# VH-VL binders against Type III pantothenate kinase (coaX), part 36

Target 1, 235 residues: Type III pantothenate kinase (coaX), of Pseudoalteromonas translucida (q3ijv0)
Amino acid sequence: MKLLIDVGNTSLKAKLWQNEQVQACDLNNLPWHAITHVIYACVGRSELLNAILAQAAFNSISCFEAKVTKTLGGLTCAYEHFNNLGIDRWLALIASFTLYPNKACIVVDAGTATTIDVLNCDGQHLGGWILPGLDLMTRSLTQNTQRVFDDENTPFTNQLGINTPNGLKNGALVATIGAINQAKPYLNDKNTQIIFAGGYGSLLQQQFKESIFDPMLVIKGLNYWYELDENSNKL
Below, E stands for the ipSAE of ESMFold2; O stands for the ipSAE of OpenDDE; V2 stands for 0.75 times the mean of E and O plus 0.25 times the DockQ between their complexes.

## First folded at step 19 (VH-VL; framework fv_vorsetuzumab)

Design s5 (from q1 with heavy chain A58T; at its last look DockQ between E and O 0.86; V2 from the best seeds 0.84)
Fold by ESMFold2, look of step 19:
Structure s5 (fold): chain C 235 residues (1-235), chain A 120 residues (1-120), chain B 111 residues (1-111)
Amino acid sequence: as target 1 above (235 residues)
Amino acid sequence: QVQLVQSGAEVKKPGASVKVSCKASGYTFRTYAMNWVRQAPGQGLKWMGGIIPIFGTTYYADAFKGRVTMTRDTSISTAYMELSRLRSDDTAVYYCARGYYDRGFYFDYWGQGTTVTVSS
Amino acid sequence: DIVMTQSPDSLAVSLGERATINCRASQSVSYRKNSYMHWYQQKPGQPPKLLIYAASNLESGVPDRFSGSGSGTDFTLTISSLQAEDVAVYYCQQWHSTPYTFGQGTKVEIK
């Protein structure tokens, strides 16, 4: 099995991969005897990652850091300076390309930031957008203005707000929905898949018919990155 | 500044035990592996094993299993290596070395070494 | 255990001339473009000091007259212009598999 580690800006997520399935794991009791590879991505720094990688080294297990490339298999990155694309965005594109072959995709990762990336049915990444995530949008106003406030009990909805917390929360959601809708004209085909990941992915998915929420999208992307990178080196 | 300061030289008789300390400063002790490497007089370097402080897990080279114990105290950022049933061929300088994983797992900082002499 | 064999055991080089040290592993210490091999310098009475990690990457603060190359089983450390302070024993070390093993060392002296 493989150990897949995604180090974000605020947290570390680790999962096992076996039989094409993602499995939970306990970092204090990793099954090193069964692990063959560690595959990881860092968008932030993590001293805990260093400890896990040391554990792999002591067990004679190779570790591989996922990196953005201009191309991988049939997937092409839109950025001329491809290293400027966040690795989480690249991994989400890899997973979408692999899981939904021959489909155009709008890939939305709703975490600390909300990222929106457009992938056509030929495997060309067309680019995308970075927005503040829903919580960050809310905090930017409550921390930087005098009369905008929030409470812990007001949900995000797509309705017009009729009090300040409603206006704040619903405005953030509506802005995000609007940005996603603006991605659709870049794809001129009927077979477009909208894919949501991240902590607010389920909430956003509920706003779009025929869309998919995959909370493990980036983790799956790590596995597919490794498989595609290994196969490219064999050829 | 990263520093590893080891305990002082020791003279032991065969059959005794020795416990060498390695006090770390200048970094987050819990999350970096601590390795132990020895060097017999006029000889090369030999890896003995390591410990990962946050997990408490230890890994020993087969040549030392059964005689070596590596421990740590995270409250004072100190790692320990104890070698038991000493023989005259255990006479060596013993080093602690921090393991750092970045594009590879290498020993980037070393203690000053602790000379252990085993003789009748 | 992976045996690391250095050549030569000792080397005398004139100041300002090039010194070359070879290291051969008993099996490959490379996998998918990663090389699991480091070089250390040890001066008399001092602990080892990391020079080169992952075969070819210069550690911070190490003079650029030091360089490393190689892959698989064969690796080379080069000192392009030997200085007096470079008199030391140099060790290669694999970290591909535990137990981690070092070469026997190469003593570099001024001719």
Scores: ipSAE 0.790, ipTM 0.924, lowest interface PAE 0.8, mean pLDDT 91
Fold by OpenDDE, look of step 19:
Structure s5 (fold): chain C 235 residues (1-235), chain A 120 residues (1-120), chain B 111 residues (1-111)
Amino acid sequence: as target 1 above (235 residues)
Amino acid sequence: QVQLVQSGAEVKKPGASVKVSCKASGYTFRTYAMNWVRQAPGQGLKWMGGIIPIFGTTYYADAFKGRVTMTRDTSISTAYMELSRLRSDDTAVYYCARGYYDRGFYFDYWGQGTTVTVSS
Amino acid sequence: DIVMTQSPDSLAVSLGERATINCRASQSVSYRKNSYMHWYQQKPGQPPKLLIYAASNLESGVPDRFSGSGSGTDFTLTISSLQAEDVAVYYCQQWHSTPYTFGQGTKVEIK
């Protein structure tokens, strides 16, 4: 099995990969004897990562850091300066490319920020957008306006707001939905898969028919990155 | 700056035990592996083992298993190496060294060394 | 255990000239594009100092006259222009598998 580690801005997430499945693990009790490789990505920094990699090293396990490249197998990054693309976005693209072969994809990761990336059926990343996440959208207004307020109990819906909290939450949601819909014209509608990830991924997914929510999309991307990277180096 | 400061020289009789300390500063002690490497007079370097302070997990070279004990006190950022049943061939300079992983695992910072002499 | 063998055991080089040290592992210490080999410098009465990590990466603060190359079983440390301060014993070390092992060392002297 493989140990997959995603180092975010605020947290370190570790999962085991076995039999094409993501499994939970305990960092204090990792099955090192069964682990063959460690694959990790760093969006943020974590000192705990050092300790984990050291354990791997003492167990003679190779560790690989996922990095953004211009190309990876059949996948191509849209950015001229590909190093400027977040590794989390790249991993989401890699996962989408792998899980949905020969399909165009709209990949949405909805967290602190909401990222939208467009992938055509040929594996070409066409670009995307970075939006404030839903919470950031609402907070930005409540913090910077005197009359806009939130009661913290109002849900996000795509209905018209009939009070200030509803108007605020629903506005953020429909703005995000609108942004996602703006990606559709860049692709052939018949072969487009919309994929959601992140804390608000499930909420957004409910607004799009035939879409998929995968909370482990980025983690899966780590495994697929490794596989694609391995294949690329053999050529 | 990262510093590793080791305890002073030791003179021991055969069969005795020695405990060497290594105090770390300038970095987060808990999350970096501490290793011990010894060097006999005029000889090369030999890795003895390592400890990961945050977990307390130890890894010993087979040559020292059963005789070496590595511990740490995270409250004072100090690592310890105890070697028991000392023999004359244990006479060496003992180094603590921080382990770091970047495209591989290596020792990027070293203590000044502790001379241990085993003599009758 | 992986045995590391350095060559030569000692090397005398004139100031300003190139010094080359070789290290051979008893088995491959590379995996994919990574090579699990490091180089250290040790001066008399001092602990080892890291020079090169992962075969070819120069440690911070180390002069650029030092370089590392190699893959698989064969690795090389090069000093492009030997300086007086470079007189030392140099060690290769593998981190491919435990126990971590070092070469026997190469003594570099001024000719």
Scores: ipSAE 0.892, ipTM 0.968, lowest interface PAE 0.4, mean pLDDT 96
ESMFold2 (binder alone), look of step 19: mean pLDDT 90; pTM 0.922

Design s6 (from q1 with heavy chain I54L; at its last look DockQ between E and O 0.69; V2 from the best seeds 0.80)
Fold by OpenDDE, look of step 19:
Structure s6 (fold): chain C 235 residues (1-235), chain A 120 residues (1-120), chain B 111 residues (1-111)
Amino acid sequence: as target 1 above (235 residues)
Amino acid sequence: QVQLVQSGAEVKKPGASVKVSCKASGYTFRTYAMNWVRQAPGQGLKWMGGIIPLFGTAYYADAFKGRVTMTRDTSISTAYMELSRLRSDDTAVYYCARGYYDRGFYFDYWGQGTTVTVSS
Amino acid sequence: DIVMTQSPDSLAVSLGERATINCRASQSVSYRKNSYMHWYQQKPGQPPKLLIYAASNLESGVPDRFSGSGSGTDFTLTISSLQAEDVAVYYCQQWHSTPYTFGQGTKVEIK
């Protein structure tokens, strides 16, 4: 099995990969005897990662850091300066490319920020957008306006707001939905898969028919990155 | 600035034990492995083992298993190496060294060394 | 255990000239694009100092006259222009598998 580690800005997420499945693990009790490789990505920094990599090293386990490249197998990054693309976005693209072969994809990761990336059926990343996440959208207004206030109990819905909290949250949601819909014209409509990830991924997914929510999309991307990278080096 | 400061020289009789300390500063002690490497007079370097302070898990080279114990006190950022049943051929300079992983595991910072002399 | 063998055991080089040290592993210490070989410098009475990590990466603060190359079983440390302060014993080290092992060392002197 493989140990997959995603180092975010605020947290480190670790999962085991076995039999094409993501499994939970305990960092305090990792099955090192069964781990063959460690694959990790660093959006942020974590001192804990050092300890984990050291454990791997003492167990003679090779560790690989996922990096953004211009190309990876059949996947191509849209950015001229590909190093400027976040590794989380790249991993989401890699996962989408792998899981949905020969399909165009709209990949949405909805967290602190909401990222939208467009992938055509040929594996070409066409670009994307970075939006404030839903919470950031609402917070920005409540913090900077005297008359706009929020209610923690008010849900995000795709309805017209009839009060200020509804107007605020629903506005954020429909703005995000609108942004996602703006990606559709860049692709042929007949074979497009919309994929959602992130904390608000499930909420957004409910607004799009035939879309998929995969909370482990980025983690899966780590494994697929490793596989694609391995294949690329054999050529 | 990363610093590793080791305890002073030791003179021991055969069969005795020695405990060397390594105090770390300038970095997060808990999350970096501390390793021990010894060097006999005029000889090369030999890795003895390492410990991950966060977990307290130690890893030993087979050559030293059963005789070496590596521990740490995280409250004072200090690592310890105890070697028992000392022999004359244990006479060496003992180094603590921080382990770091970047496309591989290596020792990026070293203590000044502790001379251990075993003589009858 | 992986045995690391350096060559030569000693090397005398004129100031400003190139010094080349070789290290051979008893088995491959590379995996994919990574080589699990490091180089250290040790001056008399001092602990080892890291020079090169992962075969070819220069450690911070190390002069650029030092370079590393190689893969698989054969690795090389090069000093492009030997300086007086470079007089030392140099060691290669593998981290491919435990126990981590070092070469026997190469003494570099001024000719």
Scores: ipSAE 0.892, ipTM 0.967, lowest interface PAE 0.4, mean pLDDT 96
Fold by ESMFold2, look of step 19:
Structure s6 (fold): chain C 235 residues (1-235), chain A 120 residues (1-120), chain B 111 residues (1-111)
Amino acid sequence: as target 1 above (235 residues)
Amino acid sequence: QVQLVQSGAEVKKPGASVKVSCKASGYTFRTYAMNWVRQAPGQGLKWMGGIIPLFGTAYYADAFKGRVTMTRDTSISTAYMELSRLRSDDTAVYYCARGYYDRGFYFDYWGQGTTVTVSS
Amino acid sequence: DIVMTQSPDSLAVSLGERATINCRASQSVSYRKNSYMHWYQQKPGQPPKLLIYAASNLESGVPDRFSGSGSGTDFTLTISSLQAEDVAVYYCQQWHSTPYTFGQGTKVEIK
């Protein structure tokens, strides 16, 4: 099996991959006797990652860091300077490309930022957008204006706001929905799949009929990156 | 800034044990592996094993299994290597070395070495 | 255990001349793009010092006269213009599989 590690700015997520399935694992009791490879992506520095990778080294287990490339298998990155694309976005595209072959995809990762990436049915990444995430949108107003305030218990809905917390929260959601809808004209909607990931992915998925929420999208992308990457294949 | 300071030289008889300490400073001790490497007089370097203080699990080279124990005390940022049933060919300088994983697993900082002499 | 064999065992080189050290592994210590080997320098009376990691990457503070190359089983350390401070023993080391093993060392001296 593979150990898949996604290191974000605030947390580390680790999962096992076996039989095309993501499985939970205990970082204090990793099954090194069964692990064949460690595949990881790192946005920020993590001392915990260093410890896990050292443990892999002592068990003679190879570790591979996922990187953005211009091309991977049939997938092509839109960015001329492909290293400027965030690794999480690339992994989400890889997973979408692999899980939904020959489909156009709108890939939305709703985390600290909300990213929207457009992938056509031929495997061409057409580009995308970066928005503040829902919490950042609301916090930017409460921190930078005098009359906007938040009630911590006011939910995000797609209705017109009738008080300040409604307006704030619902405005953030509606703006995000609108951005996703603006991605649709870049694709033929006949076979388009909208895929949501990230902490607010479930909330956004509820706003779009026949869309998918996959909380493990980036983790699955790590596995598929490893399988598709020719430069990481056996020498 | 990173510093590894080892305990002083020791003279032992065959059959005895020795415990070498390595006190670390200037980094987060718990999350960096500590390796032990020895060097017999006029000879090359030989890896003995390592420990990751966070997990407490030690990994030993086969040549030393059954005779070596690697431990740590995270409260004082100190790693230990104990070698038992000493033989004359265990006479060597013993180094601790920090293992760092960043695009590869390196021994990037080394202690000053501890000379252990085993003689009858 | 993976045996690392260096050649020559000893090398005398005039100041300013090129020094070349070879290291051969008993099996491949490369996998995909990864090279699982490093070079260390050890001056008399001092602990070893990391010189080159992953076959070809210079550690911080290492002069650019040092370079490393190779993959698979065969690796080379080159000092393009030997300086007096380069008198040392040089070791290759694999980290592909435990136990990690070092070459026997190559002593570099001024001719």
Scores: ipSAE 0.777, ipTM 0.919, lowest interface PAE 0.8, mean pLDDT 91
ESMFold2 (binder alone), look of step 19: mean pLDDT 90; pTM 0.919

## First folded at step 20 (VH-VL; framework fv_vorsetuzumab)

Design t1 (from s1 with light chain S95H H96Y; at its last look DockQ between E and O 0.88; V2 from the best seeds 0.84)
Fold by OpenDDE, look of step 20:
Structure t1 (fold): chain C 235 residues (1-235), chain A 120 residues (1-120), chain B 111 residues (1-111)
Amino acid sequence: as target 1 above (235 residues)
Amino acid sequence: QVQLVQSGAEVKKPGASVKVSCKASGYTFRTYAMNWVRQAPGQGLKWMGGIIPIFGTAYYADAFKGRVTMTRDTSISTAYMELSRLRSDDTAVYYCARGYYDRGFYFDYWGQGTTVTVSS
Amino acid sequence: DIVMTQSPDSLAVSLGERATINCRASQSVSYRKNSYMHWYQQKPGQPPKLLIYAASNLESGVPDRFSGSGSGTDFTLTISSLQAEDVAVYYCQQHYSTPWTFGQGTKVEIK
C-alpha cells in the first residue's frame, strides 16, 4: 500500500492507498511494514511531515514529493509558469484526468479558496479561476461593512435573500455557481463532467445535476500523479 | 541557528554503561530524527541508530541492538544515547546528528562529538 | 548491508586543480529519480559536515566548487579547484536502506 500525504495550509492529511481505494490511517500507528512508498504534496508547511518522512526513511521506504509540471502523461498544464499553479489544483486535475478519461472536466475545489479549473477531453488544462471561498466571501463583507451582518445559523441556499443574512450567504453561493457556469462555454463537449471537492464541495455539487462530489480527489491525485510520473520515466 | 551540543568526555571501565546527551536548539526538536554516529580513532563513521522524538520510536543498527538505547526528553530538547556492556572497541567519538528529508534522508547538522574511552 | 567503497583512499592534488572522489555502492542506492547518496567533509578534530545531499544537491553555504554526480551504484564528488581549506577526509553515505552506511573515507591533501 501507499501512504499519501497532503500538507495543506492548516492541516496535514494522511491516507493509505490500497486496492484502488483510499483508507483512513493513524499517524501514530502506521503500518510501515505494508507501506511500499510515500507520496506527498506540500501546499503548506508541516513540521509533522518531517517526522513522517523520517519514519519512512528508517523503514527504507522511498518518498516522493508531487510537483507541478508542464506535462504529465497526457495532461498539459495551461500555465506558462507551471510552477505557479498550486499543487492541490494540479492534483485535482490529475485525478480528474485519470478517473474520467476522454471527458472534459470542470474541477471545483471549494475550501478557503474556491478554485475552478477547466480540462478538455484531450487532457489540456485550459486554465481556471481562484475565488474567495464561501466563508471568505461572507466574512469580507461583514468585516468591511457596517450594515451587512451575518447569522451563523443562516444556510447557503440558491434562493433570493429576503433578509440581510440570506442575501449575504445566498449571494456568495450564487456568485460561485455563476463562476462555475461561466466555465461551460469553454468546453464544446456535451459530455462534460463537473467534479467537486473541498469542504463546500458537497454543497455546491447539489446545485449541479450529474456532477460528482469526491472529498478525496486531491488525495487520489497523489496516487495518480505517482503512477503517471512512473510511466513517464519509463519512456 | 541549529545547534547540537553534546555532553562531555567519558572514561569508563569495561562492562560499564555510558549515557551521552545531545541538546538541540534552533529548530523544532520533536519532529526531526536524531541520529547517533560513532567514529573510532583513526577510523570511519558508523551509524548506530536514530530516534524520532515526537513518536519516541528508536531504530538501531543490528551491530548495537541489545546494547544501545536511544531516548529523548522533548521538554528540554535533549536526546540520549546509552551504550551498555562497554568494551575497549567502543572507544570512539560519538556524534549526534539531525536527520532531514529532502529528496532523501541525510544528516545536515552534527554535534561536536563526545569522546568515550573504555579502558581497564 | 550496503557496502560503500570509495576510491582512492587518499588523493594529493595541487592547489587550483580538480579533485575527484568516487564512491561505489554494493547495490543500487537509487530509486527512480532519487539517489540516496550524500557526501560529507570532515576536518581533523571536527564533526562531519554535509556537502552534497541526494547525489547532486549542494548544501547551503557550501562553495560551488563542490559538486556531486552519479546514480545507481556509482557516484562522484568533484572539487573543481582545490583550495587549502579543502584538506579533509571525505565520506560518502547511503540512506537507501538501513543500516545507513558510510564509505571508508578519502583523504584529500595538497600536493
Scores: ipSAE 0.895, ipTM 0.969, lowest interface PAE 0.4, mean pLDDT 96
Fold by ESMFold2, look of step 20:
Structure t1 (fold): chain C 235 residues (1-235), chain A 120 residues (1-120), chain B 111 residues (1-111)
Amino acid sequence: as target 1 above (235 residues)
Amino acid sequence: QVQLVQSGAEVKKPGASVKVSCKASGYTFRTYAMNWVRQAPGQGLKWMGGIIPIFGTAYYADAFKGRVTMTRDTSISTAYMELSRLRSDDTAVYYCARGYYDRGFYFDYWGQGTTVTVSS
Amino acid sequence: DIVMTQSPDSLAVSLGERATINCRASQSVSYRKNSYMHWYQQKPGQPPKLLIYAASNLESGVPDRFSGSGSGTDFTLTISSLQAEDVAVYYCQQHYSTPWTFGQGTKVEIK
């Protein structure tokens, strides 16, 4: 099995990969006897990562860091300076391309920021947008204005607000929905798959018919990166 | 600035034990492995084992299993190596070395060494 | 255990001339594009000092006259223009499989 590690800005996510399935793991009791190699990506920093990589070394297990490249397999990055694209966005694109072959994709990762990336059916990343995430949108107003307030019981919905918490929460959601809808004209509408990941991915998925939510999209992308990168390094 | 400062030289009798310390500064001690390497007089380097302080897990080379214990005290950023049932051929300089992983695991900083002499 | 064998055991080179040290592993210490082989320099009375990691990457502060190459079982350390301060023993080491083993060392001196 593989150990897949995604180091984000606020957390480290580690999963085991076996039989094309993602499995949970305990970082204090990793099954090193069964792990064949470690694959990881860093958007942020983690002291714990260095300790895990040392464990791998003591167990004679190779570790590989995922990097953005201009091309990988049939996938092409839109950025001229491709290393400026976040590795998590690249991994999400890799997973989307692999899981939905011959489909155009709108890939939305709804975390601290909401990222929207557009991928055509030929594997060309066309670019994307970075927005404040839903919580950041609401906090920016409650922290920087005198009259805007929130309560913890008000949900995000797509309705017009009839009180201040409704207006705040629903406005953030509607703005995000609008940005996603603005990505659609960059593709023909035939065969387009909208894919949501991240903490608010399920909420956003509910706003779009025939879209999917994949909470493990980046982790799957890490595995597929490794499989595709290995092929690129063969003689 | 990373520094590894080891305890002073030791003279021991056969059958005794020695405990060498390695105090770390200039980095986050808990998350970097600390390794121990020895060098007998006029000879090459031999890896003895290492410990990962945050986990407390030690890994030993087979040649030293049963005689070596590696521990740490994270509150004072110090690693320890204890070698028991000393023999005259344990006379060596003992180094601590910090491990770092980048496309491989290597020792990027070393302590000054601790000379252990085993003589009857 | 992976045996690391260096050649030569001792090497005398004139100042400003090229020195070449070879290291052979008893089995491959590379996997994909990673090579788990490193070079250390040790001067008399001093601890080892990292020179090259992962076969070919210079450690911070190491002069560019040092270079490393190779993969699989065969690796080379090159000093392009030997300086007086390069008189030392040089060790290769594998970190592919425990126990991590060092080569026997190559003593470099000025001819």
Scores: ipSAE 0.752, ipTM 0.908, lowest interface PAE 0.9, mean pLDDT 91
ESMFold2 (binder alone), look of step 20: mean pLDDT 91; pTM 0.935

